# VH-VL binders against UPF0128 protein PH1314: the designs that were tried, part 46

Target 1, 225 residues: UPF0128 protein PH1314, of Pyrococcus horikoshii (o59052)
Amino acid sequence: MIKMLEGYYIIENPGVVPAERRFRMKDLKAWGYDLHLGTIEGERAYFISKTGERHEGETYIFKGKEYHVSRTQKEIPENARLLARIIIERGNPYLEVWLEEEDVKFPLTKEDPRIILKRIWEKEKLNQLLKHVRAVGLTTDFYKDNVFTQGIPLPYEEYPPKVRRVLREVKDIHRDLTGFGRFVFQYFGEVDKMHNYRLYWTLPTLHLFDIDIANEVDKVLGMLD
Short names: E, the ipSAE of ESMFold2; O, the ipSAE of ESMFold2 at other seeds; V2, 0.75 times the mean of E and O plus 0.25 times the DockQ between their complexes.

## First folded at step 24 (VH-VL; framework fv_lutikizumab)

Design t3 (from r1 with light chain W94F; at its last look DockQ between E and O 0.39; V2 from the best seeds 0.00; counts 0 for: pae E 7.5 > 2)
Fold by ESMFold2 at other seeds, look of step 24:
Structure t3 (fold): chain C 225 residues (1-225), chain A 122 residues (1-122), chain B 107 residues (1-107)
Amino acid sequence: as target 1 above (225 residues)
Amino acid sequence: EVQLVESGGGVVQPGRSLRLSCSASGFTFSDYWMSWVRQAPGKGLEWVAYISSRGSTIYYPDSVKGRFTISRDNSKNTLFLQMDSLRPEDTGVYFCAKQRGYSEGSEYFDLWGQGTPVTVSS
Amino acid sequence: DIQMTQSPSSLSASVGDRVTITCRASQSISNYLTWYQQTPGKAPKLLIYAASSLQSGVPSRFSGSGSGTDYTFTISSLQPEDIATYYCQQYYDFPYTFGQGTKLQIT
């Protein structure tokens, strides 16, 4: 959906944000984890550790339980799915992650998504996300104020080509990648080869744990720089 | 009937000025972005100026910035190019061009005028 | 600024030949690319827009393809009336820029 208000360009996709999402091994690795098959208290399980912290054949105690690593997985097992969701407890967001093998669920972690997102964005050098994030919950808000010379906001039909390309990329992200989002944009013109604009972008937090989506959002946030 | 007609070309000495005009007919001129594109003798095409439908967005390449001024009079369906401080390298045929539309992805040129020749030499 | 490098600068071919011209952008232009045909003494004629879309009235022997930075223009079976200079142009961002042109001749 596209709305135009006086001086604003608004792209809203008010669809349903999925309660949970399937992820790939590359995403889990980007989050900073290894996936292991082994035992917890002698019972077969999948579990994670921080990348490089635990190795095949290792036995260790974690939070009062004995873990043994039989194999560190290179890929998500063929008969399994890596799943995650965002939950809110006492006003705080958590990323819950589990592996579902057939009908059996193996809890992997429950952590503050802000910590994991910051880790990802620093490691992957996603500087636009780091600089412009303002809030993280079920949705994540970005705000970018790139106004150096403010005048009357321009209507869309006066936007130069590259600005229109940015808006197209936002529509494509909402349609093809996230299914949900709200993007509020003002454009004031170009002075000294600098675009003067302001934006507010709300996206589903869960989708930002997909490293390819995170990279695309970071790229789009920087396109007019 | 749908056409662009350039005029105002001629022979001038370096450092002088010329004003080109482009008369539009057969379409609603005020709805469209307009450009000037030039071609030196035996050479390729070079975009030299752009103006949005309201005239609030104007762009030039570095080769002419500060010397050329694009403008439009929507009440007369006319596009202008004021060329100051002309140089021999500005010699060529100057085309008026209309973009297809103002929606995303329609910013390509679908209508061209016949061109008006400009020669800058002593 | 986005530079457009067109190859070859000139080309000779026989009637019926398949002709291919390439255009490379100095950065991704996301299919915002046109191909023009220009006969001597005339204005350019739009053939292809959006990298691969044929302009209305253009014969189907003309086609375009490519993505990112690399684009191609093809005449599937060269005709005598196709003798012209061909230009690519990006319309992704200002300044709009053209390739240097490819002069096509028949042997």
Scores: ipSAE 0.488, ipTM 0.794, lowest interface PAE 3.0, mean pLDDT 91
Fold by ESMFold2, look of step 24:
Structure t3 (fold): chain C 225 residues (1-225), chain A 122 residues (1-122), chain B 107 residues (1-107)
Amino acid sequence: as target 1 above (225 residues)
Amino acid sequence: EVQLVESGGGVVQPGRSLRLSCSASGFTFSDYWMSWVRQAPGKGLEWVAYISSRGSTIYYPDSVKGRFTISRDNSKNTLFLQMDSLRPEDTGVYFCAKQRGYSEGSEYFDLWGQGTPVTVSS
Amino acid sequence: DIQMTQSPSSLSASVGDRVTITCRASQSISNYLTWYQQTPGKAPKLLIYAASSLQSGVPSRFSGSGSGTDYTFTISSLQPEDIATYYCQQYYDFPYTFGQGTKLQIT
């Protein structure tokens, strides 16, 4: 096989990276925000603040506008959807987040995804994601080099069971959770109870804002440690 | 027909060595992972060695690591277990067992030999 | 190492009874689990792989279920020829480990 001569195992799902994605209150809370219903300059709106920063009944000024908090939401309203997308402006990625109630959009935030992801991953102790992230844009790249004993890469037929479990988990993540991804893997064997491997993993950035997906990716990255 | 036949068992004194063989027939031996599994008298099963189809990946549990050596000769359809520094607790029936190895999730034992008895006693 | 604990260690039942044996892993093994039957003086015989998949040629009265750490083996209607010791085994990772076995007897 061509990948055997190169010593790589490649898992690729060439699906379309989605332009926008629906999220849960659980995700918004993991991002570090509270969702409020109230008014902005006297007009009914949904808006966010940092967790614990603003309370029901509070009136405050932010960026030259007057906000009043009528209710802090415990859940996404039944008639609404929390939506987000990644946009690129002048070479820089931004996470745009809004609430869509019926046909009305309420902008919530536009933030650098790298800062938000780092905050989430630190709080949730997703140490593999923190350590191995290399680039964040429309997709996010991870690189892990765990080679301590140099050798010729093994073919798949020689991969021990746990290494195969990693590859299965990656296939499942691409199929069931992200719809798109590219995973490039080399395995050199186990010496002194240490697996020697190298991997590159490209995933859609937007999906990494789903805390359950982020947790699964982190777990898989650490399976051979 | 598809068979695994172990041989080379016997009665030996502690500290001695013994070499087991397993002859395979009825399938393409070189396509499959192989293991040795033992069973002490009246007790359960214990996996003791694994070798991949090409022999480039080999594993042992700590109980036998450094004393047992698994090997294979694909040209002769034969699996081996060299057992050195034998102890009374190594006494039991030794089975060879076949695994697929081609695809993920098929790494279980789907064929076993009849077993060869090993007794280590003073 | 992944420890496998079977329960009960022995069991007596009458022909026609439903028999249930459980197997617990010390960590999640993601359904990488087999059940073997061993009659005295014979090699183990594979009955079930992947926790619930029946091996070819095995009677349908045998079944397996479970996930994560907890797995169950069932004989729906015990037959005289089912008298044996039954073992679970995880194949998630090396070292491969077996349960201690369940000796099944007729009352």
Scores: ipSAE 0.539, ipTM 0.823, lowest interface PAE 2.5, mean pLDDT 92
ESMFold2 (binder alone), look of step 24: mean pLDDT 91; pTM 0.922
ESMFold2, look of step 26: ipSAE 0.030; ipTM 0.623
ESMFold2 (binder alone), look of step 26: mean pLDDT 90; pTM 0.912
ESMFold2 at other seeds, look of step 26: ipSAE 0.178; ipTM 0.677

Design t4 (from r1 with light chain S30Y; at its last look DockQ between E and O 0.87; V2 from the best seeds 0.00; counts 0 for: pae E 5.2 > 2)
Fold by ESMFold2 at other seeds, look of step 24:
Structure t4 (fold): chain C 225 residues (1-225), chain A 122 residues (1-122), chain B 107 residues (1-107)
Amino acid sequence: as target 1 above (225 residues)
Amino acid sequence: EVQLVESGGGVVQPGRSLRLSCSASGFTFSDYWMSWVRQAPGKGLEWVAYISSRGSTIYYPDSVKGRFTISRDNSKNTLFLQMDSLRPEDTGVYFCAKQRGYSEGSEYFDLWGQGTPVTVSS
Amino acid sequence: DIQMTQSPSSLSASVGDRVTITCRASQSIYNYLTWYQQTPGKAPKLLIYAASSLQSGVPSRFSGSGSGTDYTFTISSLQPEDIATYYCQQYYDWPYTFGQGTKLQIT
């Protein structure tokens, strides 16, 4: 849905924020983890460690339990799915991650999503996301103020072509990648070859753990720089 | 009849000024972005000015920036190009052109005038 | 600025021949490309927009294709009235730029 209000251009898909999502090995690696098959207290399990921290054949104690690494996985097993969700507990967001193998669930981690997102964005050099994030919960808010002169916002009819292309990219992200989002935009014109604009962008936090989606959002946030 | 008609071309000395006009008819002029495009003798085409429907967005290439001024009078369905500090390399035929629309993907130009010749020679 | 390079600069062909003109952009232009026809003494005429979309009233022997940086314009069966100079032009980003033109002649 595209709406225009006085001085604002709004792009939104007002759907429901997804409860859980499937992820790929490349996403887990971007989060900074290795996936292992082995045993926990002698019982077959999947579990994670920080990249490079544990090796095949290693036995170690973690939080009072004995872990043995039989194999470090190169891919998500064909009969399994890597799943995650955002939950809110006592006002704090958590990313819960698990592997589901033929209806058996193996918990992998439960962490503050802000810590993992910062790690991803730093490692992947997603500088627009790092600079402009304002809040992280079930949704994540971005705010960018790139206005350097005083003025009145222009109507859409006066937007230059490059700005219209940014708005199309936002619409495509909402439609094709996230299914939900709200983008609020003001454009003030181009002064000294610099676009003057302000934006507020709300996206589902869970989708930002998909590295390809994070890359597209970062790209679009920087298109007018 | 839907058309664009340019006027105001001529022969001028280097350093002088010239003002071109483009009269629009048969469509709602104020709805459309407009441009000037020039063509040197025996040469290709070059965009030289671009103006939004209300005149709030204006672009020039570096070759004419600071010397040329595009403007429009929507009440008279007329586009203008003020050309100051003219140089011999500004010699050519000057066309006005209408953009198809201002929606994403409609920024191509679908109507052109017949052109007005400009010669800058000492 | 996005440079547009056309090939060939000139071309001779017989009536009925298939004619192909190529246009290369210095960066991706995402199908924001037009093809114009300009007959001697006349203004440019839009033939193709969005790389492959035929303008209303343009004969179906004209077509366009391509993506990214490489685009192609084709006349499937050359007619005598097709003698003209043909230009590609990108409208992805300002300044809009033209190729240098391809002059088409009939042998």
Scores: ipSAE 0.487, ipTM 0.795, lowest interface PAE 2.9, mean pLDDT 92
Fold by ESMFold2, look of step 24:
Structure t4 (fold): chain C 225 residues (1-225), chain A 122 residues (1-122), chain B 107 residues (1-107)
Amino acid sequence: as target 1 above (225 residues)
Amino acid sequence: EVQLVESGGGVVQPGRSLRLSCSASGFTFSDYWMSWVRQAPGKGLEWVAYISSRGSTIYYPDSVKGRFTISRDNSKNTLFLQMDSLRPEDTGVYFCAKQRGYSEGSEYFDLWGQGTPVTVSS
Amino acid sequence: DIQMTQSPSSLSASVGDRVTITCRASQSIYNYLTWYQQTPGKAPKLLIYAASSLQSGVPSRFSGSGSGTDYTFTISSLQPEDIATYYCQQYYDWPYTFGQGTKLQIT
């Protein structure tokens, strides 16, 4: 799964991106939501609101329906799963999120994933992701140009140990965390203690909603800075 | 038959120059990163230069940066250390060392030469 | 730079004794650690790499262990030919650095 061309280092994992993914309460909180149990039009339901916006005992109207908050959840219920998927409608990506309690599905939100990702990355101070994101769809593309002294790209055999360690971390992320990814890297050398490099990184968008994965990607993007 | 042999050491005055050579045999020299390591009399080991297989990545510690130059001639299976502006604290035995490989996790030195002595004194 | 601290700096032991030398790194080095033997008047010789892997041709009485910042080198039964100075070295990050050495003497 590692391809090497003159002047480039390419890491591909052609695995399968899951159509949907299970998430934890910490991920939902990082997305900026509280999970509530209560009623919608008098029927028992789970639903979300923005963190701190709604409180236990509150009744409110949203999109012409009456919501009542009985309890704000601290954890995903033990008999439930928090699930999400990316869908494309008329060329636009959406994150669909729902809670599945036993065999009953409770829709939670359907939103532009770019808005939620920006909110996560700002809240968690994931500055590399914020600076270098280029496109968001079923996959998310990052591009980083850290070239201060441009020359002919070095072959992999000439990379310093620190650079090789970054490439190992990318391979580990693809193998252990995302299952799929494409990383294209060019290295031009170290001048004045600054690494000169360029990279392009494609990852499954759905996995970037896992806050631990997002944190690891952000860390790796900045390892040579 | 796999070996590294250093040469070019001697006694020189402070401020002078000296050029060390390391001759490699029994392996494909051009596949490996190489280093110079020195040892002052009665002291431990100190790394002084590191060079990649093709010579495009080179690193020195601050103690020798600007005074020492590592180079290699892959057609002659030879590693060099040019030592300029020599100081008494550069006195020691200078070893040539071969890295096991350049793959992640293989960056340790698995072959050393016998060393060449360098003395810097009036 | 990652500093490597060996202890003890000097050690005396008898033939047949179990000898233990420790090496502490100033940060985690993830088992990227070698142990070298240097006999008087000779070049350093690689004994152990990756903290615990024995180099080919090295006697099995030599071993290494540890993780994180703390590493241990052991000679299970000291032999007369083991009189030497022993060095640890990290190869996790540039510049690669050595411990100050442990001189082993036989009584």
Scores: ipSAE 0.258, ipTM 0.673, lowest interface PAE 5.2, mean pLDDT 90
ESMFold2 (binder alone), look of step 24: mean pLDDT 90; pTM 0.894

Design t5 (from r1 with heavy chain E104D G105S; at its last look DockQ between E and O 0.41; V2 from the best seeds 0.00; counts 0 for: pae O 7.9 > 2)
Fold by ESMFold2 at other seeds, look of step 24:
Structure t5 (fold): chain C 225 residues (1-225), chain A 122 residues (1-122), chain B 107 residues (1-107)
Amino acid sequence: as target 1 above (225 residues)
Amino acid sequence: EVQLVESGGGVVQPGRSLRLSCSASGFTFSDYWMSWVRQAPGKGLEWVAYISSRGSTIYYPDSVKGRFTISRDNSKNTLFLQMDSLRPEDTGVYFCAKQRGYSDSSEYFDLWGQGTPVTVSS
Amino acid sequence: DIQMTQSPSSLSASVGDRVTITCRASQSISNYLTWYQQTPGKAPKLLIYAASSLQSGVPSRFSGSGSGTDYTFTISSLQPEDIATYYCQQYYDWPYTFGQGTKLQIT
């Protein structure tokens, strides 16, 4: 028996998976942190705590060091940049975050990106990202299977306008927001007003820490629901 | 040899119907999306109907939805437009147009017929 | 719906002139744009697709450029046979929509 597998619709944008990226205060807040200026062991530093955990004027011990909070920042200082990168150590991904003030680096945290992304997506109610994430490393993979029929995938020429709009939105995200992406799609038709489709979407993990990009990806993942 | 030829246009009173045909030759008709595009006298172009290569996907703009029906017979290399409840505003030349549809970068109209005139008036 | 605003609505030029027609979309259309030529009494003819790609058999004096929302069609040296109405059309999203056209006359 010869089975002809009608194909996939693939949207790829060749580009750079970023090594590091600048972020805004709104992103840091979405990650679940407050930014403080104060001292660590008496030396001036910037550092973070979980949102609401530490207050201005507070002195506390964390991992054997004394912290004093002089001011909780409302915005990233204009002479500074909030930076982050994804690193892989012994097969495990980490989000490494620091503040750079006049070429002086203040390490802020090094945490499992999966924990932080889950926190972001829960807080922002990004349910498509929560439900469909499959793997997180330098890139993040999403998989969505919404197929309820026994048919074979339809060719692109049979896609309805709404499905074609989704594909164009994906191309726009790759071009304008992420620079790199791979989207693999199968469409099986509309049955009982429900679209039947599968998708696999690979995006740079670092960009998903930008709350505006995360929101756009979540919106597109849900467009056919 | 590659061509599209429309027929079935004419003069008709408001509220009546017409059926347009478009005969395709010189290419594999069943591989391509087809559309109807109209042009009112002295005016611009307006897309009015789309049908996929297999006939399973069909779309209309709001201006004709519910009144026009596009169809195709791939065994006869023929595209149809059934126009019901015709209005004076439907007056114009009706073109059939071929699209390439294998990707989103190929949805443009690469071949047009000569057009068939439709006049709706008392 | 994506509105396509074409300018000018009409123009007159001499043989040999450089002619420029613009087309603006109400949102970014990512180069999903065509230019058609329609000579009087005839069907439209595809000249340019993907904003800048020349259709096979179209003379090289015709060109297109632009991105995002702003697109330009150019005839580098106008010829007598170029008397026509020119239309832009977006194919980014449904419904497909056209500019209102530019009637080109030769002085």
Scores: ipSAE 0.014, ipTM 0.587, lowest interface PAE 7.9, mean pLDDT 89
Fold by ESMFold2, look of step 24:
Structure t5 (fold): chain C 225 residues (1-225), chain A 122 residues (1-122), chain B 107 residues (1-107)
Amino acid sequence: as target 1 above (225 residues)
Amino acid sequence: EVQLVESGGGVVQPGRSLRLSCSASGFTFSDYWMSWVRQAPGKGLEWVAYISSRGSTIYYPDSVKGRFTISRDNSKNTLFLQMDSLRPEDTGVYFCAKQRGYSDSSEYFDLWGQGTPVTVSS
Amino acid sequence: DIQMTQSPSSLSASVGDRVTITCRASQSISNYLTWYQQTPGKAPKLLIYAASSLQSGVPSRFSGSGSGTDYTFTISSLQPEDIATYYCQQYYDWPYTFGQGTKLQIT
């Protein structure tokens, strides 16, 4: 829904925040992990380690259990899916990741999503996401205040074309990539070749672990700079 | 019945000024963005100024920025272009144009005037 | 500025021929593209907007297609009254820019 209230332009896409999502090996590598097949206490399992930390043929102890690496995977196995969800426990968010091979689940990690997101965003130089993130839970909130002089917000009819292109990109992200989102925008005009605007953007956290979606959001956040 | 009519063109020497007018009829002038477009003899088209419906948003390309001023009087249904420090390369036919609307499918200019000739030569 | 490269710059054809003109943008313009017809001494006339939408009152022999950076304008069967110069124009961002034009002549 597109709505203007008291100098605001609001883009909301009614949908559900996904409970879990499938990911690619590309995403797991961007999160900073290798996927291994081997054994845990002698039983066949999939497990992860930080990229480059463990090698094929290695045996090691982790949290009181013996791990043996038989193979480091180059791709998600053909009969498996890499899955993740966001879980809230006593007010704290966790990213829970597992591999499902023919209906058997292999837990991979449970970690603070903020740590992983920061790692992705730093590696990929997604500076708008780094600078403007304000909260991470089931959804992630961004806030950008680029207002340098005080004025009254312009009505939508007065927006220059580039500003309208930004709003279109937000609509497309909500429709095509995230399914759910809320974008609240005020535009105050251009002063000294600088757009003066304020925005608040809420998106499903789970989608931000897809590096292609993260790139698109970062690009749009910087589009008027 | 719906039309745009330009006036104020003529022959002037370099460095002088000229003011163009565009009279609108048959539609609610104050609802629409307006623009000026020029065409040099035997050449293509160039947008030279844009003004929003309220006049709060104005744009000029670098070729005329600082020399041309677009304005509007919504009570008189009239668009203006003040052209100062005129150069020989400003010679051409000047058209006024109306934007259709504000949505993605309607941000194009759908109504043009007949044009008014401007010649800058010594 | 978004550059619009139009091809060919000049074209000769016979009545009844199919005519194709192309336009390429220096960046994606997401179908924010118009096609204009201009007769000497007159203002441009809008034929196509949003890359492929036919303006009201424009004959059905005119059409447009394309996406991203590459766009095509077609006259399916050339008529004598179609002799003009044709321009593409992007309206994605300021300044709006035209292609160089295609002058269409009868052989």
Scores: ipSAE 0.416, ipTM 0.768, lowest interface PAE 3.4, mean pLDDT 91
ESMFold2 (binder alone), look of step 24: mean pLDDT 89; pTM 0.886

